# Designs tried in a protein design chat: VHH binders against F-box/kelch-repeat protein At4g38940. Part 47

Target 1, 370 residues: F-box/kelch-repeat protein At4g38940, of Arabidopsis thaliana (Mouse-ear cress) (q9svj9)
Amino acid sequence: MSSPIIIRAPKKQPPEPPCLISLLPEEIVVDIVARVPRCYYPTLSQVSRRFRSLVASPEIYKRRSFFGCTEQCLYIAISKDQTSDIHWFTLCRKPNGQQFSGTTASDHRLVHIPTLPPMPMHGSYVGIGSNIFVMGGFCNWKITSSVSLIDCRTHTAQTLPNMPKAVAFPVTELIDRKIYVIGGSDTLSPMKSPSRIMMVYDTDTEMWQLRARPDWEAGKKWFSSVVIGGKIYMRTYHNSFVCDPNDTSCDRDEVLHSKEWWSACVIDDVLYYYDVRENCLRAYDPKQRAWGVVKGFEGLLPVACKWSKTVSYTGGKLVLFLQKTEKTEIWCAEIAVERREGGEIWGKVEWCNVVLSGNFHIMDCVAVVL
Below, E stands for the ipSAE of ESMFold2; O stands for the ipSAE of OpenDDE; V2 stands for 0.75 times the mean of E and O plus 0.25 times the DockQ between their complexes.

## First folded at step 17 (VHH; framework vhh_7z1x_3)

Design p7 (from k7 with S103N; at its last look DockQ between E and O 0.55; V2 from the best seeds 0.00; counts 0 for: pae E 3.4 > 2)
Fold by ESMFold2, look of step 17:
Structure p7 (fold): chain B 370 residues (1-370), chain A 124 residues (1-124)
Amino acid sequence: as target 1 above (370 residues)
Amino acid sequence: QVQLVETGGGLVQPGGSLRLSCTASGFTFSDYMMNWVRQAPGKGLEWLSSISGSGRSTSYADSVKGRFTISRDNAKNTLYLQMNSLQPDDTAVYFCARGPDYNDVWYEEYFQHWGQGTQVTVSS
């Protein structure tokens, strides 16, 4: 049972006499900080130069892993005012507990990360460990092959060697330590002429391979994908497919396609997406080839929303972003799901509130482990 | 119900200037990025310039940078393209195009809404 440890200190630097914590052995200080929730690390960095260095050090993140205190953190790629780039935000979540205000719902928000540069729009965004790969897309209306690696521990970015080809609007998935970049357009016009390539990045050898893409409805835009059991579940407007990226064939799945799934996530081999038209969370179990509706939270989420996006978490949870049709508010909910005896899937809303307001468009969400 | 109407085209001599306008209706103009594209005779579409919904950010193709200026008046629902130092290679039909609605889950075309275009002819 791990409860968060909250450490708060004044914003001013300490006076010349040492603070009590500075009297502890360095290894004890490291172990204390490693158990502090990640959301408080910005506050710790303001206490002193020592704490600023500690919260950014690799040692802290190794100790967090050792103590089982790592956290899954969400990074959100957002277009502001429909510019030709994206900016990175993180979901700042606070644990429930006693606060002076007594309001826990107002503590959850999307927070811009100003130390990260703007990055290409309509690219691929893949979380691996504590890092995010940002690949392709366009910059100043030119399609790029560029690759950037974001270190989420420090919120810094570095340029990596380019992909073999420039692409925008690809399908991208991580399977067994390999990044598969499938299809996409090699021009900004028209979107019905997506690239006929598959590029595979092996994270162990750090090398790209260029492969011919199988003829999976060539010339169509791919809207959504997930990975289940090492296979890619993908859809165009017209069809849904189950594809093995190491096998040249794909199989149509008309039952999967019978729902207009988009921006889905996977928990325990079940595909989830939020149906904004019917205001329900739907689940597709590929073992049964059947859709169902998640029960247990009727009336707890905003209605009349124009889009949704989901991101899976460990422990049977997902995060859902929603925007109301006539409002500029972006809502976020965390939902725990579980399959009960009898095969029905039930959900519980852990929290739901507005996390961002304004002319913002969520382009993608990635999870990393910190 | 989205409508885009370009005006301001015509015949000009090399080195001349034109100002194109695009009047928009049927949508909240300030919520969308707007674009100018052109199509020369017998050629494909060429993107020229984009402007963000608020007008604070602009981008230009290298072929027109420094000569063309995109702007918008959100109170009048109007997009503009000021074209200076025109050359015969600028002869084309010029189109106003709305950027995609990124919140539409099923957008399949990047430029789904176009005007009918206005002819610009640059000749000696």
Scores: ipSAE 0.374, ipTM 0.699, lowest interface PAE 3.4, mean pLDDT 82
Fold by OpenDDE, look of step 17:
Structure p7 (fold): chain B 370 residues (1-370), chain A 124 residues (1-124)
Amino acid sequence: as target 1 above (370 residues)
Amino acid sequence: QVQLVETGGGLVQPGGSLRLSCTASGFTFSDYMMNWVRQAPGKGLEWLSSISGSGRSTSYADSVKGRFTISRDNAKNTLYLQMNSLQPDDTAVYFCARGPDYNDVWYEEYFQHWGQGTQVTVSS
């Protein structure tokens, strides 16, 4: 006697209470939502299907731009559970004076973007406007030349024409709407066979150019890079260089190389990186050719960290990610920096808290404008 | 010190099966992705398979997909490779390799820790 599988009729979800906002003309609703800080969009998306669609619509972002309500947003490439792919997260920041409703948790958090598929690891990630270019890297231990374009407004990705060369572990910079993919490797042994090739993508023409750089230190991998004043500052294990991307020569900078700068950012033509060994934020001024330590926030950041990432966020501010040695917590801090009379740089920690917990690894951070 | 010891290799006929084991010590096994790689005579290193720290995610090279299965027992600090339908082209030294510490120093080789390997020979 086969017991009839009582297919319980899906419980009719009670009609969503008529949102009073639904009585407003669509144009007005769009205008209102466009002025709402983006940090509230996840909350709005939970209110109704309509709001969910609206916050994901290109129209909202057009209106935001029109009203001057654009925001700089951080997208974080993260490896989960040490897989060979990256997943995308975004930093959701709490607006000043407001609490995220319903979560006793940290005021700021990384939020996973599930609509974006896993992407190659150790590629190039560059933000331009509202888009992120994802170039190269490896998937399933194969080096790829693939290029994807992420629209951060809709959290969708499209495939673009491939790079001229498959490469992983490059340093990548953006200068005057050109993407420079420098070095890297077409093998899983980047130190043994570093590329001397620079690939340049012109975002206006949507074309790639291949350039050879014979003046580069032979057989050396690039570890770090930043752009200051149209020049690319780059570091190998042995030396640091200042390069004009349009020139065939690079200048060695021994003072710059005197510190192990990594995952650095630039604010007002000063290079910043966080030294996890010394628990300090260091600053290099190319004009003075001198290193300094940013003062004013000693003891305010987590200690015993293995890894740090800095990114320029808003004018005069940087975002700092710190991963503890135990790899269970990722911390984030926003730090405002200012140069004072006499040349000293001071920092103020605006906030610092755990933004993600678990077996996660931050691979890169990209800023976009939305 | 990180130690990896591969076992289970041997001589097998075409179409046969082998199960390789790798015992890990000197690190928290469950925190790391583990990999199998092989090197055939006169050829370079070939990646075969990876498994995440938790064991929830696996990946395979096209050359072994459908034939090889990677698994792990975190309680025993042991990595496994079940190899079925072995072919002469599968003859190689097989290595267990630990995944890298992400966000650490870039290494010369992606794999910094692997064992001495175990010989697998497929011959009639």
Scores: ipSAE 0.195, ipTM 0.635, lowest interface PAE 2.8, mean pLDDT 86
ESMFold2 (binder alone), look of step 17: mean pLDDT 83; pTM 0.840

Design p8 (from k6 with N35D; at its last look DockQ between E and O 0.55; V2 from the best seeds 0.00; counts 0 for: pae O 5.2 > 2)
Fold by OpenDDE, look of step 17:
Structure p8 (fold): chain B 370 residues (1-370), chain A 124 residues (1-124)
Amino acid sequence: as target 1 above (370 residues)
Amino acid sequence: QVQLVETGGGLVQPGGSLRLSCTASGFTFSDYMMDWVRQAPGKGLEWLSSISGSGRSTSYADSVKGRFTISRDNAKNTLYLQMNSLQPDDTAVYFCARGPDYSDLYWEEYFQHWGQGTQVTVSS
């Protein structure tokens, strides 16, 4: 006597109480939501389908722009559980003075973007406006030339035409609406067979150009790059260079190379990177051709870190990610830097807390405007 | 020093099975993704399978999907490849490889990715 599996009819969830906001004209609702900081959009999206749709709508972002409510947002490429692909997170910052009631959680956190699929690791990631270009990289021992465009407003991705060549581990920079993908490997080993090729994507024409640079060090991998004053500062294991992307020659800079600068950012034409070995923020001034240490925040940052990433966030501020050696905690700090009389650079830590816990690795950080 | 030692290769008939092992030393095994790759005579290196450090995530090439199974024992610092339904085209030297070090990606000293390999021959 086979007991009839009583398929309990899904309990009709009681109609969600009409959100009082639904009584307002749509235009007013849009205007209100447009003025809400973006960090609250995930929360809003959980309230109703309508809000979910609204916060993802192009109209909201038009209104934000119209009202001058645009924000710089950080998107973080993260490897989870040591997989061969990256997942996208965004830094959710708590606005000044608003205590998120009830969660013992840190004021600032990385939030996963589940709508974005996994993407190749060790590719190029560049933010332009509200978009992120994802180019190349490798997954499952395959190097790709694929290009994806992420719309950060909707958290959707589309496929673009491929790069001229498949590469992983390049250095990538944006200058005057052109993306420069420089070097990298066409092999599974990032240290072997570095490419002397520079691929240039013109965002206006949406075309790729392939350029060869014979003056580059043969067989040497690029480790780091930044842009200052229209020039690309680049580092190999052996040397650091200042290159004009339109010039055929690069100048070697020994002073710059005297420090192992990595994952650096630029604020007011000064290069910054965090030295995890010495637990200090270093600054290089190209005009003075000198290194300095940023003063004013000793002892305020976590120690025993193996990995650091810096990104210029807002005017005069950088965001610093630190991963502890144990790889269980990712810390984030916002640091305001200022140059004082006499040439000294001072920093003030605005906040510092754990933003993500678990088996995660930050691979890159991209800034967009939304 | 990073060391990877592959074992378990040999001669097998078509349709047979083999289990390869890779013993790792010189690094924290559980912190790294591990891979199996192979190289057939006259052919390039072919990726077969990957497993995350925790062992929770696995991936396979289409050529071996459904036939090969990657696993790991972190307590023993050992990577495994169970190979079933072997075919003549599976004849190759098989290598275990350490995945990238996300924290030290730029250090030349850490890119020794390959063991000596183990020969697998599938022949009637």
Scores: ipSAE 0.018, ipTM 0.476, lowest interface PAE 5.2, mean pLDDT 85
Fold by ESMFold2, look of step 17:
Structure p8 (fold): chain B 370 residues (1-370), chain A 124 residues (1-124)
Amino acid sequence: as target 1 above (370 residues)
Amino acid sequence: QVQLVETGGGLVQPGGSLRLSCTASGFTFSDYMMDWVRQAPGKGLEWLSSISGSGRSTSYADSVKGRFTISRDNAKNTLYLQMNSLQPDDTAVYFCARGPDYSDLYWEEYFQHWGQGTQVTVSS
C-alpha cells in the first residue's frame, strides 16, 4: 500500500527590487557616500556588492579629501588573554539614538577587525596616512624582522620586505616621513642583550638605513617616547633624554625624568601622560622645562587604575585608555585640553565610558587618516 | 605565593604516549597564558606550546605540531600536555610556565614563574 505523492511547484525567488539610491547617477552616489562618516562604512558594505566595492575604492577616499570629510581614526593593538600576538580593534564613536529622558548615551566601543590577521607584539606600530606599518616584535618566543602593511581603507594586510635587523621592544617615531626604530633587543631577554642599532626607513625612497645611534643609554629597555619639534623624547627606567636625530645629539632632562611618564602623547608641543598612581593628567612643557597638572575634571575619571595609554587626537584633544585594578574592563575618555592665561592647562572630559570588557591588554594605539 | 607543579613524566617506549599535568596555585589561573617548555640533556630551552587564559587559543612549535595537544581545566587550576608518537629526541625535562603579565611595566624576563619540571625519557 503506497502513500500519495505530494508534488510541489518549484520555489521561485522574486527579482531583487532596485534600491532608490542605486537609481541615482554614479557621481552623485559617490559624493553622498564620501560624506558619510567612516563608522558607517561597514554597514554600507553589507547592503550590496556595489556598495562594498565603493567604500573600499580609492575614489571614495579621494572624494572625502576633496570635500574635507576625512577623519582621524584610532586603531588599537590588543592582546586577549595575554597571548603572544595582537589583534586590531578600532574605536567606534557613534552617538546613541534618542532616549526618552532626552539625554544622549554614548555608543563608543572598541570593535575587533576580523579581516586582519594576528600580528607580533612589542614591535613598532606606525600610522602613515591611511596605512599602518607593523614592524618587528615577537610571537611564540621568536623575534622577527617582518614588516606588514595594513591598508585601513580595506582592512587588509600585506607583507613587505623585512627590516635589516630583527628587534623587539624598540621605541619608534615618525619624523618628516622617516620612521626611526631605535634600540630594542634581538633576544627574548630584552634587558640582557640590548641593541645599539638605529634603523631608519625613508617612506619616499622605500629604503632602510642602518645607523649607529649616538651615545644614548645603552643596555637599557626604553619604555616610551614622543616627538616634539622634530626631537625625540625618550625614557628608560633611569633617565629621560631629548635627542635630535638630524644632529645625532642627545641630552639628559632631569626635570622630564622627575615623573614616571609613559604612554604619553603630544598636543601643541606639550607632553601629556596620565599618572595612575596619583590619578591626574600631567603635562610637561619643554620650553619651560616644567611639569604641571591638568585641571578641570577631578572625579570624572575612574580611579585605582593599573595602567593607562594616551593618544593625540584632532582639535586639541587626547584619548585616554584606563583599566581599574582587578577589573576586566577598559575605560576610555576623550579629553579636550587648553592652556589658559597664566600658563595653567585645563581639561574637559567630552565623554568617558567602558569600551571593552574581558581579559584584554592594549599594546599600542595608532592614528590614521581616512 | 605562585606555585607550579608538573607531574606525569616517566619512561616510555618510542611511539608511546604520556600526559603531563601542571597544577597551579597562588594566582588567578584563568587570567594567564600558560606555556610548556622543555630542556633536553646538554641543550637549551625549547618552547613547545602556549594556551590562552580562556583555553580557546593554542599554538605549537613545528617540532611538536600534530603530536602534542595543550589544554587546560580552569576549574581545577590545571594545565595539560598530551604527548603522542613520542620519539627519543623528545627526551627532556618538561616545564610549565606562566606567561607574562603585560600590565606589569617593569618585568625583566619573559617568564618569571616556572615549575620544577618532570622528566620524560623515551627509550627502547
Scores: ipSAE 0.121, ipTM 0.556, lowest interface PAE 5.0, mean pLDDT 81
ESMFold2 (binder alone), look of step 17: mean pLDDT 81; pTM 0.821

## First folded at step 20 (VHH; framework vhh_7z1x_3)

Design q1 (from f6 with L105T; at its last look DockQ between E and O 0.53; V2 from the best seeds 0.00; counts 0 for: pae E 4.3 > 2)
Fold by OpenDDE, look of step 20:
Structure q1 (fold): chain B 370 residues (1-370), chain A 124 residues (1-124)
Amino acid sequence: as target 1 above (370 residues)
Amino acid sequence: QVQLVETGGGLVQPGGSLRLSCTASGFTFSDYMMNWVRQAPGKGLEWLSSISGSGRSTSYADSVKGRFTISRDNAKNTLYLQMNSLQPDDTAVYFCARGPDYSDTWYEEYFQHWGQGTQVTVSS
């Protein structure tokens, strides 16, 4: 007696409440929505199908650009539960002044983007405009040359032509619309063998070029880099270098190397990183070739952290991620930095709270403009 | 100190099965991805399988997919590899390797900790 498969009739979606906004001309609605902070787009998308479509449309982003309402958004590559791939999150920030009544919940959080598939770990992640290039890395523990392009407006990804070579753990930087992928591992075995190549992707021509990696004796394994003034500042365990990507020579900077800078960012040609050991934000001025400590926010950030990550934000601000040693909480802070008369750099913490809890690891953070 | 001890290797006929075990100590086992890798004589290190800290996510190399199964018992701090339909080409030393510790130094070595390995020989 074959139990009848009760085909549950698709639950009639309740009629969408008449949205009064639907009575407005479409152009006006677009103009209104374009001026709404992007953080509210998820909410808008729940109001009606029309809004859902609109917030996902290219038109809204054109309008935003036209009105000067573009926002810098952070996309965070996260390893979840120690998996072999990354998942994408975005930082959702609460706009200033709106106290959402009643929920003690942190005003800022990392939100998972489910429409984006898992992607290779330890690849190159580069933000350009509203897009993120995802290149290389480990896919199922295999080094890949795959390239994906994420459209952050729609949270969709497309496959691009492969890199010339598969690499993981490279130094990756964007300079003048060229992506430089320097070094990394080009084989699973031996995993420690560094690539001796530099791949350059021209975003205008959409072509790859292969160049010889500059031979720096102590620079075989790079693990930190930033761009200042068209030069790549890179750190290995043994040395820090300043390199012109168009030159085969790199200059060793001992002063820079005197601190263990990691996951640094650049604001106004100054390098910043958070020293978790000393619980301070450090700043390196390449012009002065000197390290300093950013003043003004002592005691405002969580202590006893095992790692930090900084990313530059618009308006002289940086975002700082911290993970506590004993807890699975990831903290995030927005810090405004300002150079004052006399050369001192001061910082102001705009906010600081837990943005994600659980067995998560931030692998990278990419800024895009939307 | 992090320790990983592989066991369960041995001689098996083609088509046979083995179950490898890896006992972990010196770290919070459930917080780390665990991996099986192997090295055949004269060959490089080959990744076989990975399992997330919670055990909810697994991945396999194409060479072993459908034949090998990775699992873990976090209560026992033990990683397993069930190997079925073994072939002569599966002859190798098998290693248990811990995933990276996401610190400022993790870029230096992807596998920071592994055991001494266990020999698997598939021979008629």
Scores: ipSAE 0.280, ipTM 0.671, lowest interface PAE 2.1, mean pLDDT 86
Fold by ESMFold2, look of step 20:
Structure q1 (fold): chain B 370 residues (1-370), chain A 124 residues (1-124)
Amino acid sequence: as target 1 above (370 residues)
Amino acid sequence: QVQLVETGGGLVQPGGSLRLSCTASGFTFSDYMMNWVRQAPGKGLEWLSSISGSGRSTSYADSVKGRFTISRDNAKNTLYLQMNSLQPDDTAVYFCARGPDYSDTWYEEYFQHWGQGTQVTVSS
């Protein structure tokens, strides 16, 4: 006896019962959400319109600050498929939580932010509080003076008044609530010298000052910079300099220049950069005017990389991005550094994995506080 | 040694079409964005179009959008520019240019390597 063909209606799930969180007093819900790590806010926004509105509200971020629950979040400007624009990504660092059967504790990756439009590359990208200023740069051979402000709480962007002058490829630093945009070029023509301009934006008055740059190796481009102790450490192809922005004086530092540092970060007044040619993390201590190599993690990072970028992070840590020469993978490592007895600096790799695959290039990394 | 050689220029009547080629050697062609740029007599450089290393993404200046088409053949290390509906103000020397190596942390200029150019003249 053959059984008849059983035709099943589509399974209809019962309506979801009322959410128990909706039964809590409003201020308790606000305080709970304020303590939730920022990486889960996109998930919360999918629960209901109430939670979507709440995670984007200024109230939550004010509460996070009041409770000391703010986080440094990294935003990464990435050229996708070798285009002349950048797209914004965030480093999604999922903290260890309760272990579920068959799952690992973390899943770190770069996540595209699709609500942000493509933006110019090689401009100034500065994080201030929960916002990112995107200033100048170029797209399709056009150098711009435009300014966009990204609100990282909502992932929206708006246009602000222009800079006094269009510039691409500048050196940019934030010191004492002022943004210094130094050098760069107003054209990509090989017949034009680099700009001799310094533009200073005062975040308190919201006004720009256009200053002439002193003739520090006149006409040369500045390629890399960091801030240590209120001074700008920067370099051209020929020299590295230590500059006091308040009096625009600069001193050459031949020891600093003895290494081809770039994309560096600063932790406790020490400059760190990753030397991809020698596969080591180098540290420069300005007090001693000396380079050293960070110890303790030899062989734990991918080798044969063609570029690197470092970003300082809270708790004596840095985040290192690497791309292997023959791979389309971008690796990311979090490294805790400490100075030990005898003056050596030691590092510990907290984690290291692939965070993005494909034809991507990291242009810049910006930290904000959320 | 990086070499870029443009060919395909010449004299064409208004409304006509022309196809430029740029052959590349001395580097891994598919790793680089490529560009077309022109210089009319007595004027500065004008960017026209860019194409990503994979060929999947293109962009155009407003002055040529809809009339010019950039393409590349990575197997032949060759960049192309198809130019349609040419007018007298398209008369210029046309250059191909290699974009920056985004993996390089040190650079001086956005376009460091150019060809010698090919003359395009649009006249009746």
Scores: ipSAE 0.227, ipTM 0.613, lowest interface PAE 4.3, mean pLDDT 81
ESMFold2 (binder alone), look of step 20: mean pLDDT 81; pTM 0.828

